# Ledger of designs, part 11: VHH binders against q9lnl0

Target 1, 290 residues: q9lnl0
Amino acid sequence: QLRHGFYEGTCPPAESIVGRVVFNHWDRNRTVTAALLRMQFHDCVVKGCDASLLIDPTTERPSEKSVGRNAGVRGFEIIDEAKKELELVCPKTVSCADIVTIATRDSIALAGGPKFKVRTGRRDGLRSNPSDVKLLGPTVSVATSIKAFKSIGFNVSTMVALIGGGHTVGVAHCSLFQDRIKDPKMDSKLRAKLKKSCRGPNDPSVFMDQNTPFRVDNEIYRQMIQQRAILRIDDNLIRDGSTRSIVSDFAYNNKLFKESFAEAMQKMGEIGVLTGDSGEIRTNCRAFNN

## First folded at step 4 (VHH; framework vhh_podentamig1)

Design a20
Fold by ESMFold2-Fast, scan of step 4:
Structure a20 (fold): chain B 290 residues (1-290), chain A 117 residues (1-117)
Amino acid sequence: as target 1 above (290 residues)
Amino acid sequence: EVQLVESGGGLVQPGRSLTLSCAASGFTFSSYGYGWYRQAPGKQRELVAAIYGGSTLYADSVKGRFTISRDNAKNSIYLQMNSLRPEDTALYYCAAELYDWGSEDYWGQGTQVTVSS
């Protein structure tokens, strides 16, 4: 099914093309890593890593993009650019689902995160339904998160690596953490700063990692320990007995975090994948073939 | 008790405007994303516009004509509909969307918008 070197014979430059496109976008905008992490997570936990998230709605057919929960997903043009170049070199060969996984992996490395190999051979899905989109919100309990991740085959340690690791980069809008601003257990200096930042119109955003917002590193776990987590879902990880020691382990040991995050990302990229004769190889990542 | 109550619908001539309102109660308004959906006779329910945090999304058919907004102080969301067309005729629904595995979205009962001469 999935294997390393899947495109060695059919499209040898596949990964280098994706990597170059990702680097060019990341070099101009460091937030690309946060965008691609969110994109892959939103794709993979909804009916598997089948690029269903990439489908544009049409006048007769809504898609996963037609859901408020996906309104903030961005970076589609990066996937489009990689696909356009790949179609010129290797027509109808490299799936959009594989491009998402490779692009996210490369963006993690660019942001100082772990370097790791991924297996490829995914095929693109034939379905993109708004009703399938169920994601973890910013305020969910650890118990809810454990149940959700267990349902897709992930243990508690992997869950902590994915939730925290995904939040080492990127922003959260003020509407998503009003409960934290009102929480006297939050670091008092940060709480005062956020109260001022969130007074403005248009739902301002703040970095989830206040210290190293463009690096995939263990700093978010150190922020959790200091009561500086922006989102309740992150703060809950340090407060819950099921996850507290894992947070401390990652906060203490960046190497351990990076190894765990790499393994977690590899596993996430393999959720519910279509291989062999299932699905299709789209020629346009935003539309089903005929 | 969780409630979403739509208002502002009605009969309007082509080319004119309507503003739909959705008043929310019974939950923490700021913790949810919101959408406006519509269902025309003989058609499936479709998303018209959504707002979550600082991000908005519009169906291609309404982009440039409709604007979604929120007022956190009033626990309300709005859909400003300009340059209305007969094909905009539908029941319009407000939805509050919690991004939570196992959670359910909250829906209003709908408000009718009819665009005809």
Scores: ipSAE 0.016, ipTM 0.477, lowest interface PAE 6.9, mean pLDDT 88

Design a21
Fold by ESMFold2-Fast, scan of step 4:
Structure a21 (fold): chain B 290 residues (1-290), chain A 117 residues (1-117)
Amino acid sequence: as target 1 above (290 residues)
Amino acid sequence: EVQLVESGGGLVQPGRSLTLSCAASGFTFSSYTYGWYRQAPGKQRELVAAIYGGSTLYADSVKGRFTISRDNAKNSIYLQMNSLRPEDTALYYCAAELYDWGSEDYWGQGTQVTVSS
């Protein structure tokens, strides 16, 4: 069972060690929050939050890292550093899955997002299979998103908080939003700027939040209202009748967005978790124990 | 009609280079993850290289030797293969994958690459 204070008796410094490692990386590179948010989303929506994403492929065994959609996932060295330190202090005690959840939570707070507690007690999965990888794409319709999120127990409001909140930091490469650059409904000044930025052959990236690209705040929803959303999946949220009012609520109330995003991230971190005697406690987050 | 058509395969001597091309038609090119896979006799099909947005992924066995690239204007994916080894002999497949719930993947028919003296 997941609970608050799971490591109080077994590894009291667990969360503080993860937090310090995350702070040191974030202090050197503000993009760490975007990296860890992507890592947790890609882990949790594929067979649950079991750190299956962290497994390195071998010659004999492909992994979720062998999937092209995961080519841009980064920050594995942050998880490795936290795990190495935890293994010195508390051998075979803190799961990689818990480290990912704690690290993502702390990176959100560092970027000005909500501060919240997470339950721990996750165990690491024994499977990492390319065929299990199913994710949301940059052009997905609201109807498809609602169906996908409902299948994992999430309502429409939580979906809007996760999709938009996850995009309030980070970048998108030009190849992923060509449909938006060609859309006359996009803010004309931004569209002209993006046409210029995306003219080059090297698939450059742009910030998804044009005003506060390193802060977890409600600005992305304000961008949606102004027809300035970079990705179609974000623009769709303001155009669809089932989500429009929620986007508006978040755009005009940063406190409401932060509370909703915190709750959404807590729920996301608890998808399909392994507890008790299921799974294992990996010694190396990138490899199964046997 | 959705199609992926590979070209550029052939017989080549060890140490030489070869460029594979994959032409895509019938769908929105930029929304997909594109990959090159290969299957040698007696082995499972393996990912060689993939490209999604500006990010690339390579199998350890080809890292530093192979380069995947895309041309969005031509709806084409390329695999530049340098310093070829006999172990690179395989049928090479181009794939277009969404990884979205309910999405279909598309595969080419494959092109043979043989590295032999």
Scores: ipSAE 0.265, ipTM 0.652, lowest interface PAE 4.4, mean pLDDT 90

Design a22
Fold by ESMFold2-Fast, scan of step 4:
Structure a22 (fold): chain B 290 residues (1-290), chain A 117 residues (1-117)
Amino acid sequence: as target 1 above (290 residues)
Amino acid sequence: EVQLVESGGGLVQPGRSLTLSCAASGFTFSSYVYGWYRQAPGKQRELVAAIYGGSTLYADSVKGRFTISRDNAKNSIYLQMNSLRPEDTALYYCAAELYDWGSEDYWGQGTQVTVSS
């Protein structure tokens, strides 16, 4: 029961308000796109796109935010600001789950990625449990990734678009790629640079895309071919027979990558969604209504 | 193969500081979430602090008093505990967790921390 224009009758300015809030944050900080991509992915692959990730823990009840893998998720204040404005003009109408999806879509376009429409009508979930959090780590094999994505309804091509596409922007901390620094198959000049960057304390970070770190484009796939992928999960895509040709297709055809990434993001935003009478419309994205 | 070994526990007076260390061996990867958990008599095991990819999180009860850190070159994590309270008395565990599909979590044997005069 997701549809295009879901809010046209009930909250006509909904997408415009979200878009303006996202633009204002992105205009001041280009890393917003990476933040929102990570937020939507971590929300959608855990019990569906129901904004369960946004729930704050309490002393009695931990939430998905209580999991170490989610400690680096950021941008919650962007969703809060959009929700606050939407509640003023359209009380109890626009779900937090829809705000996350719209915000992520708009941030991709701002970063030079594809422009696409999303269906809306999501409702917010009533659960946020640490035990539900199952993600893909930076070192997992292609076989593990294929099994994980298949379990949520995605084929291999969509998986390659989402893993690589999600890493076209953003950073990785040195602790997440020590295996790559020790790998003699990594580009030698990049490996030397990373050894120097990662020598210091406080787990410093590097851009995952060394050439276009703030643009959603196919450059990350070109870097995979050149043995310059920062994370093992990305490097594995060019080494495995199941994914190698897809990486090559994206690396040499930016239009194909953008079309595939847009379709993949639309599908990801529709995983396990609650619609109709299921779930709720939160008034505060960080807390259940009751 | 994989081992987590805690050290640094002991008896300390209230208001003092203590540093716990956890040495990880058998790992060729450093992509794990490292956490400190504790369990006091008659209570459930609870997360105290975690570190992953430059980000940290803390239980409300220890926020501002405890600091988790990591030394990637030494495959070690640390928990600096300041302004200790009797309520911090517990067996402290080091854990390495991925939260990944098909991954296994690893735990140390625990180290006792007693805060008493």
Scores: ipSAE 0.381, ipTM 0.708, lowest interface PAE 2.8, mean pLDDT 90

Design a23
Fold by ESMFold2-Fast, scan of step 4:
Structure a23 (fold): chain B 290 residues (1-290), chain A 117 residues (1-117)
Amino acid sequence: as target 1 above (290 residues)
Amino acid sequence: EVQLVESGGGLVQPGRSLTLSCAASGSIFSINAYGWYRQAPGKQRELVAAIYGGSTLYADSVKGRFTISRDNAKNSIYLQMNSLRPEDTALYYCAAELYDWGSEDYWGQGTQVTVSS
């Protein structure tokens, strides 16, 4: 099973090595937090947190990287670097799935988000199939989101924390929010700004949080209240009666948001995990062991 | 509902180039990503290239030779195929991948690409 301090006896420096690698990348590029949040979410909601997302396709077998939904996932080199160092000091001990979870947690703290502990002991999956990839997108209704999150064990409050919290950092490309640019309910000054930004070629991107784009904080919920949400999935949270009060609570209480987001991230990192004798400990996060 | 219409396939000699086009219509705001897939007789359909927002993804076998692009004004995506090889011979499909949980992707009719010597 998962537990705190899983590696204390088998690889005592495990978490510190991951943390150092993450800090070095984040120090050079603040977008690392957005990249790792996206990576962990895309891994965990597809057959559990088993690092199936990290598998490269081969000439004989496609992988989860072989679907368009994962085209924007990045940061694999961060996981590779941590794994390479861990294999030198503790061969065949620390799973890729645990590295993703620890790296994401540390990147959240670096970006000013909550600091929290995670349980470890995940093992890596033996499958990575394109057909398993099912993800929510930027235009889904609240009812659809509630049903999807409930199917993986999350209540409405946790869903609001994950959707909003995950979007407090990072960018969205103009092609993903054309429906919002055409929406007269969007803040008029922001609509005008986005129309200008999206005129250029090559599908430009904009920050999802217009005020604090590199900080994990409650600002995204304040943007929702002001009708300034970039993606429709975020805007829907303030418009729907089942989520509106939760958005308001987070918008006015950053401590409550951080506590809820930490709890949500802990729970997300424990979806469908493999432990004990299941799965394997990969030596290369991008390939199954032979 | 989404409809995809493909064009640009044909017979070419090895080393030549082709550009495939795919025009999308209908509920395009429901689309998460566009992809080009191919299927040779007796094989499974495989991803060749995908575009999601500003990001692109390519199969290792085509990386450096093929380029996927989008023209938002025309609601079209393109696959520029350079340095074609006999093993690129297949029926090529345009696909629109949806955001919704468990939704089936929309597929074009397919366009044949034959590379012969």
Scores: ipSAE 0.005, ipTM 0.392, lowest interface PAE 10.5, mean pLDDT 88

Design a24
Fold by ESMFold2-Fast, scan of step 4:
Formats: sequence, structure tokens, C-alpha cells
Structure a24 (fold): chain B 290 residues (1-290), chain A 117 residues (1-117)
Amino acid sequence: as target 1 above (290 residues)
Amino acid sequence: EVQLVESGGGLVQPGRSLTLSCAASGFIFSRYAYGWYRQAPGKQRELVAAIYGGSTLYADSVKGRFTISRDNAKNSIYLQMNSLRPEDTALYYCAAELYDWGSEDYWGQGTQVTVSS
């Protein structure tokens, strides 16, 4: 089972090593938090937090990386660096799945989000299939989102914390929000700004949080209320009766948002985990041991 | 519902180029991730290239030779195939994946690409 301090006896410096590697990358590039949040979500909602997302495809065996929905996932080199250092001091001990969870937690704190503990003891999965990849896109309805999150054990409040919280940092490419640019309900000044930014070639990107793009805070919910949400999935949260009051609660209470987001991220990191004798401890996060 | 129609396949000699086109109709083009898959006789369909927003993905076997692109105004995606090899011979499929939970992927009927003298 998962527990706090799982590595205290077997690899005492485990979390410290991961945290230092994450800090060094984040210190050079503030977008690391957005990258690791996306990685954790894409791993955990697909067959559980088992690091199946990290597996590179081979000629005989495609992987979760072999789908277009994962084309934008990045930060694999951060996990590789942490794993390399951990294998030097504690061979065959710390799972790639635990590294992803610890790295994501630490990157949230670095970006001004909540600080929280995670339980560890995950083991790495033995499969990575393209057909297993099912994710939420930028235009889904609240009803679709509620059904999706309920299927993995999350209530509506936790869903709102994860969707909005995950979008407090990071960018969206212009092709993903053309429906918002055409929407007269969008804030008119922002709409004009986005029309200008998206007029050029090469599908440019914009920050999803227009005011605090590198901070994990409640500003994204305040922007939803102001008709300034970049993605339709975010805008839908303020317009739907099932979620509107929760958006308002988070928009006016940053402490409530941070507490809810921390609890949501803890629960996210524990979806479908392998423990005990299941799975393996990979020596290379990108390949099965065989 | 979304319909996908591939075109641009044919017989071509090794070392030459082809451009495949996929025209999407019946729904909102921007909602979907798009990919090109191929299937040789007796083999599983494999991903060749994919595009979602500004991000692209390529199979190692085609990286540096093939380029995927999209034209949102024309509701089309393209696969530019350079330096074609006999092993690129396959039926090529366009696919659209709606990110909606529980939604099915949409597939075209396929277009044959044969690389031979």
C-alpha cells in the first residue's frame, strides 16, 4: 500500500533528490510546473499512476506516446535525470511513478501553489497501449466532464479544482480556442487581443491565465467570472448551474482553492496505483525491464 | 457526424514525394486531434504522424522525411511524404480523435500508397 515515508529506510534521500532536480529545472524555466501537471494528469487518468506514459514506442510495440493527444507532453528529461541520480545512490528502489508524483507536487509549491505531502510506494506498469488513452479536450461540456471525473472517483468540486487548477499555468495554441475568439460573450478587450495574437502563421500560443501565468493560484477562476477564460472547457464552468457556485467560491477564496487543489492532486496521484508485488521498478523510466 | 475523406495516394518510384490530403466535414474541425495511420497487408495499423494544436508527433521511421500540417480554413490535414521507400507501401488512413470522454475516433476509408518501380 501507499504510505508517507515509504523510502525512509530504503532510500532516505529520495524526495530530496527529486526536489533538487525539479528546482534546478524550474529555476531555469518556469514552464516546468505546467509541463509536470500535464504529465501527471495524462499518466494518472490512463490506467492509473503507473508511469505508463513514460514508455517510448518501439517497432513492435506502440505506446501512449503514439497518440496525438500526448504530442504536447514534455519534461521527460526531468524524470530521467532524477531517476539516474536515484539509481546511483539507491539501485532498483524508487519507481518512476513515484518520481512523477513527487516532481509534480514540488513544482506546484515552487509556482506558489499549495504545499502538501504525498504517499509513495507506487510501482511501474507493464503496459502502455495507445487505445487506453482517453482525455478531456478544450471544448467539452460540463456534463461530459462530470461523467468523466465521476468514472475515476471525483466529485464535481474536485473536478472544478483540477480543471481550473491545471490551467492556472501553461499555454493554449490558437487552434484550440477559435470558438472562444468568435464568442461575443468573451470579454471584448481580450477577444480583440486574441484575434491579433492568433492572426499570424504557425499556430501561436497564449497563456491560459492572462494575469498570473506562472503562479498556481485562484486567478483563473476570477478570470472565468470576468468572461476571460481562454478555453471553452473553462468558460463552461462559470456558465453551468452545476459548477457556477464552486467557481465563485474558488474565485473569492484562494485558501479554499489551494486546499481543494492539494486534496485533488493527492487523490489524483493515487488513482489505480500498483503496489506490493505488482508491476516493477524500472531501471530506465522510458523502457520496461523485461 | 464527422466524415474524413483521404486523397493523394498512388504509385510512385523510390526517392519521390507524395502529398496526402484529408478533408473533414460534418462537424467543428478544431475540436479534434488528427493523425495519419498506415496499414500494410497482414499488419496492425500504426501511427505515422499526428497533430493537435501546435504540437506534432512522428514515428521514428518517417521522422525527417514526412511532415504533417493542418489548414483550419479548409478543414483539412496533410501529410507531405518525401524520400519515399518501398517499406512506406501501405494503405494510409486519416483519423480524428474527439477528446470527449467515451467518444469514438473517426476514420477515413484509406488511400493506397505504393512505392515501387
Scores: ipSAE 0.033, ipTM 0.521, lowest interface PAE 7.0, mean pLDDT 88

Design a25
Fold by ESMFold2-Fast, scan of step 4:
Formats: structure tokens, C-alpha cells, sequence
Structure a25 (fold): chain B 290 residues (1-290), chain A 117 residues (1-117)
């Protein structure tokens, strides 16, 4: 069972150790928040928050890392460092899955986003299969997104908070938004800027939030209203009747966005979790115990 | 109608190079991650290289020898294979990896690469 204070008796410094490791990495590199948000999303929406994403492939055993859609996931060394310190203080106690959730929560707060508590008690999964990896791509329709999020227990408002909130920080490479560059409905000045930036052969990246790229705030929703969304999946939210009013609500009320995003992240971190005697407590987040 | 068409395979001597091409049609090219997989006789398919946005992945056995790239204007994916070894002999498949819930990945028919021993 997940609960607040799960490690209170078994590893009292668990959350403070994770928080310090995350702060040290974030202090050196502000992109850590974007990295951890993507890591948690990609872990939790694929067979639940069980740290299956962290497993390294071998020649005989591929993993979720063995698919192109996970090529951009990074920050594994942050989880490794937290796990190494936790194993020294509290051997075989804190799951990799809990470390991912705690680290992501702390990175959101560091980037100016909401502060919130998470329940812990996750255990680590025993499977990591390429065929399990089904994610939302950069061009999907709102109808596809609603169906996907509903299948994992999320309503439309929570979906809008997660899609937009996840994109308030971080970058997108030019290959992921060629359809937007060709779209005359995109803000003309931004479209011209992106055509220039994407001219080179090295698949350069741009910030998804053009104004506050290192802050977890509602600016991405304001960008959507201004026809300045970089990814089609984000632009679709302002164009679709089922999501347009929610985008507007978040764009004009940062407090509402932060509260909604905090609740959405709490719920995201609890998808399909293993507890009790299921799964294991890995010694190395990148490998199964045996 | 979704199609992936591979080309560029053939017979080469060890140490030589080949470039494989994969032409994609029938869908929005940017909606997909792309990979090159290979299947040697009697073995399961394995990932060789993958590309999504500016990020790339390589199997340890080909890292430093193979390079994956994409040309968005031509809706094409390439695999530059240098310093080929007999153990690189396999059918090479291009895959377009769908993100969407409930949709399957698309695979090409494969192109044979044989490295002479």
C-alpha cells in the first residue's frame, strides 16, 4: 500500500537524500526538471510506475530503452546516485520507482512549480519489454489523447494539465514539429524564426515554452492561445472544443494550473504501482536483482 | 496506406561500407520514432540503431561503426554502416514506431546485408 511517510520507520532520511541529489544536479543544469518529468511520464504510462524504464538492455534481453521513442530519455545517473547513497544508509529498502517519483516532485519545486507531497511504497517491476511502450506522439489528436488518458483513469482536465505541464520546460527537436513549421495557422513571426532555426542538418532543438523555458508555470498555455505552441499535440489543445476552455482557464490562472498540475502529478505517480510483496527492491536501478 | 521501403543492401567484403535507406509514405513522418533492426539466420530481431528527434540509440555491437540519420524533407531514414564484419550479416528492417495507444508499429520488408567471410 502506498502511504505518506512509508519510509518514516525504515529509512527516515530517504526523501532528504533524494532531494539533495536532485538539487545538486539541478544546480549545475536547469534542464534536469525537463529530463525527470519525461522520465516519470515514460515510466508511469507504460505498465505503471515500476521503474521498468530504468532497465538497461542486453544483447539477449531488450528493454524499454530499446525503442526509438525512449531515445531522448535522460537523467538515469541522477537516479543511480540517489540509489547508491540510499543503499549505503538503508540497504534494500527504497525502491527505484519511489526514487523516480520523489526526484521528479523535487525537481518541479526547484523549477518554480508547485510543492506537493507524494505517497511512497512502490516496488520495482520484474519486466521491461519494448512491445509494452505505447506513448503519445507529438502530432496526436485530442480525441486520441482523451482515449489514452481515460484508459489510465484520467479525465480531460487532468490530461490538459499533464500534457501542457510536462511541456512548460524542455526542448523539442526540429524533426518532431515539421508539420507545425508548414502550418500557416502558427504565429507567423514564430514560424519564420523556427524555419530559420531548423535550417541546419543537425536536428537542432527549440524550447517548447518560448518565454519561460526553465520554469514550471502556466506560460505554455498562454503560448497555445497565441498560436505559438511548438508541438502539434499542444496546439491541438487550444483548437479542440473539448479542451479549449481548460487551456484558457490555466492560461489566465497560474494558481489553478499549479494546483491542478500537482494533483495530476500525484495521480500520475500512482498508476499501476506494485506494492506489498509484488515486484522487488532492486539493488541497481538499471538491472533486475537476479 | 502506410509503407516503409528499404534499399541499399548487398554483398560486401569485410571492412567495407554500405548505406541503407528507408523511404516512408502514407503517414505524418514526424509522428514516429524510427529504428533499424536486424535478424540473422535462426535468430530473433534485434535493435541496431534508433532515432527520435535529435536523440539516437545504438546497440553496443555497432556503436562507433554505424550512424543513423533522417531526412525530413525526403521522409527517409538512413543507416551508414562502416567497418562491416561477418557478424553484421542479416536481414535489416526499417521500423516506424507508433506512439499512439492501440496502434502497432510498421515494418518494412527487409533488405539483405551479407558480409563475405
Amino acid sequence: as target 1 above (290 residues)
Amino acid sequence: EVQLVESGGGLVQPGRSLTLSCAASGFTFSSYAYGWYRQAPGKQRELVAAIFGGSTLYADSVKGRFTISRDNAKNSIYLQMNSLRPEDTALYYCAAELYDWGSEDYWGQGTQVTVSS
Scores: ipSAE 0.201, ipTM 0.625, lowest interface PAE 5.0, mean pLDDT 89

Design a26
Fold by ESMFold2-Fast, scan of step 4:
Structure a26 (fold): chain B 290 residues (1-290), chain A 117 residues (1-117)
Amino acid sequence: as target 1 above (290 residues)
Amino acid sequence: EVQLVESGGGLVQPGRSLTLSCAASGFTFSSYAYGWYRQAPGKQRELVAAIWGGSTLYADSVKGRFTISRDNAKNSIYLQMNSLRPEDTALYYCAAELYDWGSEDYWGQGTQVTVSS
């Protein structure tokens, strides 16, 4: 079972160790929050929050890292550092899945987002298969997104909080939004800026939130209202009747956004978790014990 | 109407090169991740190379020998195959995926690559 204070008796410094490691990385590079948000989302929506995403492929076995959609996931060294310290003080006690959840929570707070508690007690998965990876792309319709999020237990409001909240930090490569650059409904000044930024080779990237790219706040929803959304999936939220009012509510009420995002992140971190005697406690987050 | 059409396959001797091309139509090219898969007789279909945005991924068996690239202006992806081995003999498929590699995917008809002396 997941509970608050799961490690209170077995590894009392668990959360403080993870928090310090995350702070040290974030202090040097503020993009850590975007990296960890993407990592947790990609892990949790694929066979549950079981750290299957962390498994390295071998010459004999591909893993979820072998999927193209996961090629951009980063921050694995942060999880490794936390795990190494935790194994020194509390051998075979703290799961990699719990480290990902705690690290993501702490990185959100560091970036000015909501502060919230998470339940722990996750165990690590025993499989990491490319064929299990099913993730939404940047151009999906609102109807497709609602169906996908509903299938994993999320309502429309929670979906809007997760999509927008996840995109308030981080970057998108120019190849993912060429349709937006050509869209006359996009803010004309931003469209001209993006056309210039996307010139040249090697698929450059731009911040998804053009105003506060390192802060977890409601600015992304304000950008949507101003026709400044970079990705089609974000722009679709302000255009669709089922999501438009939710976008407006978040855009004009940062407290409501933060509360909704915190609840959404707590729920996301609890998808399909392994507890009790299921799974294992990995010694190395990148490899199964056997 | 989504369509992917592969070309460039053939019979080649070991150590030589081939370039496979995949032309895409019927959808917004830039919105998809793309991959090259292969299937040899009696074996499971496997991912060889993938490209999504600025990121690329290669199977260990082809890393350093194969290069995947895309041309957004031509709505095409390519697989440059160098130092070909008999073990590379397979039917090669182009795939476009909105979600991931193995869900809501669109496949081409495949192009045969035979590496034999």
Scores: ipSAE 0.000, ipTM 0.169, lowest interface PAE 15.4, mean pLDDT 86

Design a27
Fold by ESMFold2-Fast, scan of step 4:
Structure a27 (fold): chain B 290 residues (1-290), chain A 117 residues (1-117)
Amino acid sequence: as target 1 above (290 residues)
Amino acid sequence: EVQLVESGGGLVQPGRSLTLSCAASGFTFSSYAYGWYRQAPGKQRELVAAIHGGSTLYADSVKGRFTISRDNAKNSIYLQMNSLRPEDTALYYCAAELYDWGSEDYWGQGTQVTVSS
């Protein structure tokens, strides 16, 4: 099973090494938090937190990276750097799946989000299949989101914390929210600004949180209340009766949001994990062991 | 009703260029990830290029030669193929990838690209 302090006896510097690598990348580029949140979400909701997302495709074998929905996942070099250093000091000891979880947790704290502990002891998966990649898109209904999150063990409150919390940082490309730009219910001043920003031929991006784009805080829920949500999936949370009160609770209580988001991230990081003798400890996060 | 219609295929000589187009209808175009796949005779269908928002992904065999793009105003996806090789000969498919949990992807009927020896 997963345990706190799993590496205390086998690789004591494991979490410190990951934290330092993440800090160095984040210090140079604050978008690292958004990158790692997206990476962990896309890994964990597809066959569990087993680092299957990290596998590079080969000429004869596709991987989860061979799906268009994963084209925007980035930050693999951060995981690679941490793994390379860990293999030098603690060969064949720290899983890529644990590195992703620790890195994401540390990046949340760096961005002003909650500080929390994670259990470790994950092992890396032995498969990465494009057909397994089924994710929630930017326009899905609350009913679809509830069904999807319930299928992986999450209640409605946790779902609202994860969808909104994951969008407190990061960008959305203009092609993903044309339905919002055409929606008269969107804040008119923001809608005009977005129409101007989205003129470019190269599918420009905008921050999902217009006020605190580099901070993990409750501002995204306040934006939802103000009709300023960029993505339809976020706007739907304030409009639907099953989620509206939760959005309001988070919008008016940052402490509650941070506590709920921390608990949600802990739970997400434990989906479908491989432990004990299952899976493997990869020596290269982008390739299965031979 | 969702439809994807490919065009632009044909017979070309090695080293030449070709542009494939995919016209989409029956759904909100901007909500989907799109890909170009190809299938050569006797081989499995493989991903050539994909686009999701401003992010692109390419098969190693086509990196630097092929470029995927989208035009939201025209509900169209394009594949610009430069420096074509005989091994690029295949039926090329446009796909719209659904995000919905348990939903299937939508595929076009394909357009033939033949690069003569």
Scores: ipSAE 0.168, ipTM 0.631, lowest interface PAE 5.3, mean pLDDT 89

Design a28
Fold by ESMFold2-Fast, scan of step 4:
Structure a28 (fold): chain B 290 residues (1-290), chain A 117 residues (1-117)
Amino acid sequence: as target 1 above (290 residues)
Amino acid sequence: EVQLVESGGGLVQPGRSLTLSCAASGFTFSSYAYGWYRQAPGKQRELVAAIYSGSTLYADSVKGRFTISRDNAKNSIYLQMNSLRPEDTALYYCAAELYDWGSEDYWGQGTQVTVSS
């Protein structure tokens, strides 16, 4: 079972080692928080938080990395470095799934987001199939998002915290928001700026949060209210009656957003987890033990 | 309805180049990830290259030799295949990968690439 302090007796330095590795990477590159948020979300909503996303494909076996939806996931080397150090001090003890959860939590705090505790005791999955990868796209309706999040146990408020909160840092490539550039409901000055930024054949990117692109804070919700959301999925949250008031609440209360986002991230990290004797403790996060 | 139509396959000698094209219709092209997959006789279908959100992904066996690109104005993706090897012989499929819960990925019919002397 998951509990706080799971590694207190078996690997006392586990969380501090992960935290140090994450800090060293984040200190050199502030985009680490966006990378780890995306990694944990893509892992947890696909067959649970079991680190199946980390498995490299082989000649005989494709993996979740074999689908285009995961082409943008990065930060695997951060997880590898933490695992390598943990295997030296505590062999076969700390799961890759727990490393992803701890690393993501610490990266949120580094970016000015909430500080929170996570329970640990996850074990790593024995399966990584391309056909299991089902994710929400940048243009989906609120109704589709509600149905998807409900299917994994999340209410509407938690959904708004996760969708918007996950977009407080990071970038979107121009190909993902052409519908927004053509939308007269988008702030006209921002639309003109994006039309200029998106010229060219290389699919350039823009920050999803125009004001605080490296901070986990409520600014993205303020941008939604100002018709400045980059992605349609974010803009839809302020347009729909089911989510509008929640967006407003977060936009005007950063403390409420941070508390809600912390709770949402804790709950997301506990989706479909393997504990006890299920799964395994990988020695290499990118490969099954056998 | 949604359609992906591949073209550009053929028979080529080792060391030569070939460009595959995939034309998409029936949906909003820019909202999807696109990939090229291949299946050799008696083997599993495998990812060759993918493009999504400006990021590209390549199988180790083709990295440095193949280049995936997209043209949003033409609703098309391309696979430029350089320095072809006999082991690249396969039926090549274009795929549009949906991100909707409960949605299906869309596949083309495939185009044969044969690398032989």
Scores: ipSAE 0.239, ipTM 0.647, lowest interface PAE 5.2, mean pLDDT 89

